# Designs tried in a protein design chat: VH-VL binders against q8ixk2r445to577. Part 235

Target 1, 133 residues: q8ixk2r445to577
Amino acid sequence: FFGMLQNKGLTDYCFDYNPPDENQIVGHQVILYLCHGMGQNQFFEYTSQKEIRYNTHQPEGCIAVEAGMDTLIMHLCEETAPENQKFILQEDGSLFHEQSKKCVQAARKESSDSFVPLLRDCTNSDHQKWFFK
Short names: E, the ipSAE of ESMFold2; O, the ipSAE of OpenDDE; V2, 0.75 times the mean of E and O plus 0.25 times the DockQ between their complexes.

## First folded at step 12 (VH-VL)

Design qb26 (framework fv_cosibelimab; at its last look DockQ between E and O 0.25; V2 from the best seeds 0.00; counts 0 for: pae O 8.9 > 2)
Fold by ESMFold2, look of step 12:
Structure qb26 (fold): chain C 133 residues (1-133), chain A 120 residues (1-120), chain B 112 residues (1-112)
Amino acid sequence: as target 1 above (133 residues)
Amino acid sequence: EVQLVQSGAEVKKPGSSVKVSCKASGGTFSRWAISWVRQAPGQGLEWMGVIIPIFGTAHYAQKFQGRVTITADESTSTAYMELSSLRSEDTAVYYCAKSRYYGRSSFDYWGQGTLVTVSS
Amino acid sequence: NFMLTQPHSVSESPGKTVTISCTRSSGSIAYNYVQWYQQRPGSAPTTVIYEDNQRPSGVPDRFSGSIDSSSNSASLTISGLKTEDEADYYCQSYDSSNKHWVFGGGTKLTVL
């Protein structure tokens, strides 16, 4: 799959990546932003290795979650996907992070109008359901 | 070393068209968001539209829909803006500008500007 | 569609502080990042603030940006004014509904 990765419950919000330095894409947090349809900072690819790739940049980035954290951050993709970069997009739309055994949920950042994807215990919430557009 | 170099100044008659070029270097042109912005004498900046060359389609400000065409040629790393049915109010400096990402990031590199004068 | 409204001009003495406002007419200013550009006469604009309050490399820390959700506005603040800061300043934000970039009308800063 490829395109905008959209949340079902938080309508019209998509995965978005805009690192503060355009030449250093590693180590910054993925956010949610209103879907704008142009694709560049909201274009992601779900690969056969279960990666979520940010591929509008070379070298490509892959979304990861470091041990004990709940935030989605950007790493460089590797030839063989590391376990912390593997997500299972299930038929019901849930996005399961295999290493942590948690699901990606759209969440409001505390005390702001900003939204972010975070790992949470898996539920049936529409805020844990995702699809490509 | 990102650089955007635009074509030279032009003088046009009302009712004609102008096509301004913007040649890019120092990066991956196909994945850039290239916008066109104009500035009439004594006026502010006005966004006209954008193209991301790898996606092949342009998106235009409503004011210019139907008169502007933005294209890109990946083989020459060049973006173009064509404005038709020119009027005297179209006299302006036309800039191309690159953003890292459309819809969020700043315009971090600008061309030098192209003066288009429309005179009767 | 929304507009971004800036004062037409501001002036202040060297060493002082100036604030330039940028008010969004409809929809929340906090939902879309605000950028600020400096333009000197005869030159293309350059970025001085991106993502509300971030400075590009090479922009001095006397430039700062902020958002005030209650007035639905962004502000560019320049402290320790220098004569080289004399320029036009533009705010910019994205209109997600129409998928357009919007510029403010611009503010001429005079440093006397």
Scores: ipSAE 0.012, ipTM 0.609, lowest interface PAE 8.5, mean pLDDT 87
Fold by OpenDDE, look of step 12:
Structure qb26 (fold): chain C 133 residues (1-133), chain A 120 residues (1-120), chain B 112 residues (1-112)
Amino acid sequence: as target 1 above (133 residues)
Amino acid sequence: EVQLVQSGAEVKKPGSSVKVSCKASGGTFSRWAISWVRQAPGQGLEWMGVIIPIFGTAHYAQKFQGRVTITADESTSTAYMELSSLRSEDTAVYYCAKSRYYGRSSFDYWGQGTLVTVSS
Amino acid sequence: NFMLTQPHSVSESPGKTVTISCTRSSGSIAYNYVQWYQQRPGSAPTTVIYEDNQRPSGVPDRFSGSIDSSSNSASLTISGLKTEDEADYYCQSYDSSNKHWVFGGGTKLTVL
């Protein structure tokens, strides 16, 4: 699966990544923004290694969850996907992070008009449902 | 580090054409969008157009449509802006600017600017 | 299409906080990212705020961006104002309707 990773509950919002330097893509948080399809910053791929890869220059970036965190941070993809980069995009649209046993939920960033994907306890909320478009 | 180096200052007569170059280095030129932005003396920034080298397509501000041509040579990582039928009002510093993505992305790197003076 | 309107000039003393507004004439200010550029005399613009109010490396945290949907405006806030902050500042966004990059008119910041 590839393309814009869109949230069901937070209508018209997609995964979005905008590193300050295209040659240094790691270490920043993945956010949610209006799906517009005009930039590669919204192009992601779900791989057979259970990675969510960001469409960028080589080496490619993969979404990771750092220890103790609930945010999605871009790391470099590795030949063997590390545990903190493994996600299961389930048939019902839920995006499950294997290591934390949490689901990715569209959430409002505190004290901001911005939205971000955060790890939360898995529920049946549409805000935890995702699909590629 | 990414760098955009533009050609030198130009002095042109009204009615003539000018072609400014912007050579990029330090990155993957084909993945960028290269815009041209000008600034008349004492005035603000004005977007002129953009090219996506990998697609080979350019898009222009309506104001300059038919008078500006933006091209790119991927083999030399160089973008060009040609402005024809020059007028005194075209006197300005012309900048090339790079963005990583088309559309809503910022201009993260700028050329040093090229002064184009149009005078009789 | 839309325009971005900025105040022509603002001034403040060193150490104080100044805010520069950028109002979008139509459409939601939040539909596309708003960038802020600093331009010192005789120099090319440099980015101080980009996309989701992010700050490039090297830009001090005295610079911050915000969006106010109620006023359909973006703001650049500079705290702890320094003499080196004296420059022209431009907001910029993208008009999806006509595929134009749109700049504000620019604001001249004078440090008193």
Scores: ipSAE 0.012, ipTM 0.634, lowest interface PAE 8.9, mean pLDDT 91
ESMFold2 (binder alone), look of step 12: mean pLDDT 91; pTM 0.925

Design qb27 (framework fv_cosibelimab; at its last look DockQ between E and O 0.33; V2 from the best seeds 0.00; counts 0 for: pae E 8.7 > 2)
Fold by ESMFold2, look of step 12:
Structure qb27 (fold): chain C 133 residues (1-133), chain A 120 residues (1-120), chain B 112 residues (1-112)
Amino acid sequence: as target 1 above (133 residues)
Amino acid sequence: EVQLVQSGAEVKKPGSSVKVSCKASGGTFSRWAISWVRQAPGQGLEWMGVIIPIFGTANYAQKFQGRVTITADESTSTAYMELSSLRSEDTAVYYCARSRYYGRSSFDYWGQGTLVTVSS
Amino acid sequence: NFMLTQPHSVSESPGKTVTISCTRSSGSIAYNYVQWYQQRPGSAPTTVIYEDNQKPSGVPDRFSGSIDSSSNSASLTISGLKTEDEADYYCQSYDSSNKHWVFGGGTKLTVL
């Protein structure tokens, strides 16, 4: 799968990665932003290794969650996907993070008008449902 | 530092085509959004379209759909804009401009502009 | 599609403050960030405000940007006006529905 990774509950919002320095993509938070459909900062690929890859940069970025955190951040991809970079996109649309055993949920960022994906206990909420378009 | 250098001025007859080049340096051309913007004498800025070289994706303003083609050559870090079926109303300065990210970033680097004059 | 409407011209004396408006015709001004460009005669535009109210490195503090949801507009404010600020100013925003950038009509600023 690849393209825009959209949220079912927060309609018209997509995974978006916009680091403040185009030459340093590691360590910044993935956000949700209005879908534009032109690739680039909203183009993601779900791989056979269960990675969510940011394919517009070389070296490529892979979404990770660091131990004890709930925030999705950008790491460099590795030849073998580390456990903290593995997500299962289920047929019902849930996006399960294997290492933490939690699901990705669209959430409002604290003290902001912005939205972000965060790990939360898995539920049936449409805010935990995702699809590629 | 990022630089965008455009080809020189052109004089064209109505009904012909023009192809303007925009050579980039100082960054990672393939990942940029390169837009073309024109400005007729004494008029405002008019966005024409965009290309993202690494994806080969292009999008055109409705007004120019069917007459404009925007392409990129990654090996030379050069974008091109070709406008066909030229009319006198197409006389303008044509700019290329870079944005870091589509849909969110400003046009932070601009070429020097290319004057295209359409006259008999 | 939406339009961004700017006054055709504004003028003010050196040292004073001027505000240039940019009104969005349909949909909320807050849906997409607004950028502002300065263009001096014979030159390419340069960015003075991006993402509503942010300044690129090298842009003086006297330039500021703001959004007013009630009037559905953005504003560029230049305080301590200098002769060198005489230029055309354009607002710009992204149209998410059509995936295009949209420019305002431009405002000629004259410093008397």
Scores: ipSAE 0.012, ipTM 0.624, lowest interface PAE 8.7, mean pLDDT 87
Fold by OpenDDE, look of step 12:
Structure qb27 (fold): chain C 133 residues (1-133), chain A 120 residues (1-120), chain B 112 residues (1-112)
Amino acid sequence: as target 1 above (133 residues)
Amino acid sequence: EVQLVQSGAEVKKPGSSVKVSCKASGGTFSRWAISWVRQAPGQGLEWMGVIIPIFGTANYAQKFQGRVTITADESTSTAYMELSSLRSEDTAVYYCARSRYYGRSSFDYWGQGTLVTVSS
Amino acid sequence: NFMLTQPHSVSESPGKTVTISCTRSSGSIAYNYVQWYQQRPGSAPTTVIYEDNQKPSGVPDRFSGSIDSSSNSASLTISGLKTEDEADYYCQSYDSSNKHWVFGGGTKLTVL
């Protein structure tokens, strides 16, 4: 699966990554932004290694969850996907993080009009449903 | 370090054309969009158009449609802006600026500017 | 399409706080990010705020950006004003409807 990773509940919002430095793509938070389909910033791939890869020139980035965190942070992809980079995109649209045992939820950033994907307890909320478009 | 280096100042007659170049270095040319922004003396910034080299597509401000042509050469990492049918009102400093493929991103690097003077 | 409107000029004494507004004429100000550029005489613009409230490295903490959806405006706030802050400031956003980058008219900041 590849393309824009769009949220069902938060209509018209997609995974978005915009690192400030083209030569240093890791270490920043993945956000949600209006789906625009114009750039690489919203192009992701769900791989057979259960990675969510950010489509860039090499080296490629993979979404990771750091210890104790609930945010999605870009790391470098590894030859063998580390545990903190493994997600299960289920048939019902839920995006499950294996290590934390939590689901990715579209959430409003505190004191902001911005939105971000956050790890939360798994529910049947449409805000935890995702699909590639 | 990323740099945008523009061609030198131009003096043109009304009705003629000018072509300004913008050479990028220190980065990956194809990862970015190059916009042209001009500034008349004592006036504000005015976006003219953009090119996305990797796509080979350009988009222009409505005001300049049919009169401006923006091109890019990936092999030399150089963008060009050609403005035709010059008039005195086109006298301005013309900047190239780098951004992402879409407008959500800022212009993070700017050329030094090219003064184009149109006078009879 | 939309326009971004800024005050033509603002002035304040050193050490004080100044705010420059940028009002979007139509559509939500939060639809696309607002950027702020500083331009000193004879120089190209430089980014001081990007993505509404982010600062590039090297930009002092005195600079901050904010969005007010109720007034459909963005604001650049400069605290502890210094003489070196005297410059023209431009807000900028993006019009998705016509794929145009849009600049405000610019604001001349004078440090008294």
Scores: ipSAE 0.008, ipTM 0.632, lowest interface PAE 8.7, mean pLDDT 91
ESMFold2 (binder alone), look of step 12: mean pLDDT 91; pTM 0.930

Design qb28 (framework fv_cosibelimab; at its last look DockQ between E and O 0.10; V2 from the best seeds 0.00; counts 0 for: pae E 8.5 > 2, placed apart)
Fold by ESMFold2, look of step 12:
Structure qb28 (fold): chain C 133 residues (1-133), chain A 120 residues (1-120), chain B 112 residues (1-112)
Amino acid sequence: as target 1 above (133 residues)
Amino acid sequence: EVQLVQSGAEVKKPGSSVKVSCKASGGTFSRWAISWVRQAPGQGLEWMGVIIPIFGTANYAQKFQGRVTITADESTSTAYMELSSLRSEDTAVYYCAKSRYYGRYGFDYWGQGTLVTVSS
Amino acid sequence: NFMLTQPHSVSESPGKTVTISCTRSSGSIAYNYVQWYQQRPGSAPTTVIYEDNQRPSGVPDRFSGSIDSSSNSASLTISGLKTEDEADYYCQSYDSSNKHWVFGGGTKLTVL
């Protein structure tokens, strides 16, 4: 699938990636922002390798969760998807992170007024449900 | 500390237009969602539209499409709402309000309000 | 394309509890956060509940919010009523289809 990855509970909010430099796409956090279809910051590809790929630039970025963390961080894609970059978009809309056995949830970033996707224990919350548009 | 400071009260004749300003401070204005809300005397709150300054795109309530224009000037951190073809029913207090991002995150800061009186 | 319906007025004695309802006419209230604003005479509104049931700093815990998906409604509950709670209260939710904010009609709370 390719497009804007939207949250059901926080509707019209999409995955958004805003690296400060196009040549430094690694190591920055994915955020949530209004789905206005503006720029290339909100377009992602869900691949057969279960990657969420930031595919509008080279080298391509893949969303990962580093050990012990709950934040979604951009890494370089690899030929074979590493375990920390594998997400299962399930039939019910949940976005399951295989390595941690946790689900991606739309959350308010503590100490700020922004929204971010974070790893949390899986629930039936609509804030853990995602779809491409 | 976030502040939204609006321009002063206006008295207008029917058929004219009004432009209300909303100057923001205490944060990153370009990334905020600035909404305009009005309240006629003795009536409730009515959402008019929104702008996100960095994207430059405004969305309007259906009732106001064609009469309202919402703009932003990033260099002065100021949003504007212009309402045209004024009539007596447009007499109201006009508020600007801010949210971190447009959509389901509600308003956390409000301007003080601007009274616009439309009188023959 | 939906409305939020609130009672026009409610009243209750100091120390008692009042609940103000906010019913969405079409589409699910459960998918869109509900905010509650308090507006005292002559003042701009202030937020007392956001994201269905969260309180901003400085709002006392006697204010609470809830969602009932089966009745498609939100509620603002104020316990231990004080005379300073006399105000107009508005619910608000987002219309995802039209990308618009919608306010309820407002409720005048009188503390007898």
Scores: ipSAE 0.008, ipTM 0.563, lowest interface PAE 8.5, mean pLDDT 86
Fold by OpenDDE, look of step 12:
Structure qb28 (fold): chain C 133 residues (1-133), chain A 120 residues (1-120), chain B 112 residues (1-112)
Amino acid sequence: as target 1 above (133 residues)
Amino acid sequence: EVQLVQSGAEVKKPGSSVKVSCKASGGTFSRWAISWVRQAPGQGLEWMGVIIPIFGTANYAQKFQGRVTITADESTSTAYMELSSLRSEDTAVYYCAKSRYYGRYGFDYWGQGTLVTVSS
Amino acid sequence: NFMLTQPHSVSESPGKTVTISCTRSSGSIAYNYVQWYQQRPGSAPTTVIYEDNQRPSGVPDRFSGSIDSSSNSASLTISGLKTEDEADYYCQSYDSSNKHWVFGGGTKLTVL
């Protein structure tokens, strides 16, 4: 699966990554932004290694969850996907992080008008449902 | 350092087409969004459209839809803007501008501009 | 859809501080970044403020951007005004509703 990764509950919002330097893509948080349909900062791929890759030129970035964190951070993809980069996109649309045993949920950023994907206990909320478009 | 170098001035007849080029250097062209912005004499800046080279996708201002075509060649790091059915009102300086990403990100580098004169 | 409105012109003496406003007609001014571009006569625009009120390399710290949600406007402030600052200044933002980049009408700054 590839394209815009859109949330069901938070209508018209997609995964979005915007590093301050386009030539240094790691270390920053993935956010949610209105789906604009033009790709680039909203173009992701779910791979056979269970990675969510930020598709750009090499080196490629893969979404990771750092220890003790509930945010999604961009790391470099590795030949063998590390445990903290493994996600399961279920048939019901839930996006499950294997290591933390939590689901990715669209949430409002604290004290902000912005939205971010955060790890939360898995529920049946549409805010935890995702699909590629 | 990032540079955008545009093609030279053009003089065109009404009804004809013009194609302006914008060659980029000093960075990763494929990771950018390249917009075209024009400025009629004594007037303000007007956004025309944008392309993301890595995806080959372009979007246009409604005013120019059907009349403008923006393309990009990644192998030469060059973006193009073609405007057809030229009118006298199309006389302007045309700029290419670079953005990091599509959308909320503005322009951080500009081309030097290309004067297009449309006259009978 | 929205428009960005700027004053047609502003003027101030060297060494003083000048502020150029940019008011968004609808939607929140803070929703998308506001950029500011400087254009000297006969020259291409150059970026003085972009994204989250950041200054590109080479732009002096005399230039600063701010957002005022109460008035739904952005402002470019130039302190310690210099004669070289005389130029047209344009604000710009992004309209998510129609996927258009939107420019203000521009402000002519005259240094007296």
Scores: ipSAE 0.018, ipTM 0.641, lowest interface PAE 6.3, mean pLDDT 91
ESMFold2 (binder alone), look of step 12: mean pLDDT 91; pTM 0.930

Design qb29 (framework fv_cosibelimab; at its last look DockQ between E and O 0.21; V2 from the best seeds 0.00; counts 0 for: pae O 6.9 > 2, placed apart)
Fold by ESMFold2, look of step 12:
Structure qb29 (fold): chain C 133 residues (1-133), chain A 120 residues (1-120), chain B 112 residues (1-112)
Amino acid sequence: as target 1 above (133 residues)
Amino acid sequence: EVQLVQSGAEVKKPGSSVKVSCKASGGTFSRWAISWVRQAPGQGLEWMGVIIPIFGTANYAQKFQGRVTITADESTSTAYMELSSLRSEDTAVYYCAKSRYYGRSSFDYWGQGTLVTVSS
Amino acid sequence: NFMLTQPHSVSESPGKTVTISCTRSSGSIAYNYVQWYQQRPGSAPTTVIYEDNQKPSGVPDRFSGSIDSSSNSASLTISGLKTEDEADYYCQSYDSSNRHWVFGGGTKLTVL
């Protein structure tokens, strides 16, 4: 499972990661951006360990949620995936974060015209539905 | 240290084609966006298109769609730009340049440029 | 689909300050990072500002970049002008709706 991770409700928006320093990819927030169809900073892999990997850098990044937070932040991948880096992509397209018991939702960033993925209570909203293309 | 080294100058007749090469060294060629930018004599910079080698994905400026083909060979770390149906106004210096992230980063390394002259 | 408009030329005396503008025709200048390149005669461009206001290693502190959302423009400011700053300067940004990089028309800086 690999490619651009897209939102069903926010049409043509993809997970996007562009850290300010290519040698320091840890600790920055994943955003949503118009899909450019070129891969690279919008290319992610969903692994058998339930990780969402950022494949543009070595060592690779894995999306995580820090305790008590609702934002998706880049961490380094580990040999055995930590619980805060595990996401369950269900057949209905929901992206469930088991540790927090919440779903990933496309949301408008506060006081801006930009969009981000955030953890929210699970609903049947198309803004909580995701797919790889 | 990243370097981009381009093929030598070309002199071409109108109606023919040219293929310019751009060999990368010192980095992760496959994961970068390699753009082609041209500059006619005394004129500004004009973006032509881009490829991301690992995905083979190319995107072209609309002005050049149908005349330009951008490719990459990962085994040699070399990008190519071919421009067909050449006209005298295609006389320009052609640069390759790379960015790490599509859409959000600068062109941080540039080739030395390749002069293509279209005349006769 | 947007354009970046720069003045065709600017000039100023050594030791003074010059500002080169870069105005975006549609959509917000703040949506996409702005980069600035210096091009000396006979050479390929080099980056002097990236991501609106960041400097690569080796670029003097007298170079700075800024964004003004009210005028929908970016600016390159060079203080303490030196004769070696005489060059062409281009702004650049990304057009996310069309997936293209866009260059400004360029500004010739003359140090008198």
Scores: ipSAE 0.035, ipTM 0.651, lowest interface PAE 6.6, mean pLDDT 87
Fold by OpenDDE, look of step 12:
Structure qb29 (fold): chain C 133 residues (1-133), chain A 120 residues (1-120), chain B 112 residues (1-112)
Amino acid sequence: as target 1 above (133 residues)
Amino acid sequence: EVQLVQSGAEVKKPGSSVKVSCKASGGTFSRWAISWVRQAPGQGLEWMGVIIPIFGTANYAQKFQGRVTITADESTSTAYMELSSLRSEDTAVYYCAKSRYYGRSSFDYWGQGTLVTVSS
Amino acid sequence: NFMLTQPHSVSESPGKTVTISCTRSSGSIAYNYVQWYQQRPGSAPTTVIYEDNQKPSGVPDRFSGSIDSSSNSASLTISGLKTEDEADYYCQSYDSSNRHWVFGGGTKLTVL
């Protein structure tokens, strides 16, 4: 699966990544932004290694969850996907993080008008449903 | 403070092209959505197209596809709108406008407008 | 796609309340935010309401926005009408299906 990773509950919002330096793509948080389909900042791929890859120049970035965190951070992809980079995109649309045993939820950033994907306990909320478009 | 400053008025002959500039300041130009909106004399606002500079690609209103080209220069924080095959009906004030976000947000800042007059 | 329809003109006396409607032809009016712009003669539009009912700083409390899903319309309400409110007002939304920004036809408000 590839394309824009869009949230069902938070209508018209997609995964978005825009690093401050095109030559240093890792270490920043993945956010949610209005889906626009006009660039690579919203182009992701779900791989057979259960990675969510940010489609850009090599080396490619893969979404990871750092220890003790609930945010999605861009790391470099590895030949063998590390445990903190493994996700399961379920048939019901839920995006499950294997290591934390939590689901990715579209959430409002505190004290902000921005939205971010966060790890939360898995529910049946549409805010935890995702699909590629 | 965000500001959008447009180029000056233009007088053009039918069949010619016009290129209007919109220089931005006071923010991060690259991630902005810059739209062009025109207004014929005594008429309403009409959206023409949009560009996100960091992506370099533009989306156009169907009415203007093939005749309008929107570009952006990140190094100078300037957006451009070029309209070709001008006709008298293209006489209007052309505005550049910044959106808070792409898509369903408002145009929170506007250029001062550029009058383009098309006449024989 | 859809269109936004506004009345061509409205008029009211100072101190009174006026409402300008903006009806969406198809799809839910609440699907994407509705914005309202004020435009005085010879000037660029300025935002008076954004994201359905939010108000930029500097916009008087007299201005308010609302959405009525039953009529699939948005409304701009101006209470305590002042002479300075005389202007053209435009509603605006976004069509996700074709990624187009859509303006209403505009409403000329005359303060009598």
Scores: ipSAE 0.015, ipTM 0.640, lowest interface PAE 6.9, mean pLDDT 91
ESMFold2 (binder alone), look of step 12: mean pLDDT 91; pTM 0.925

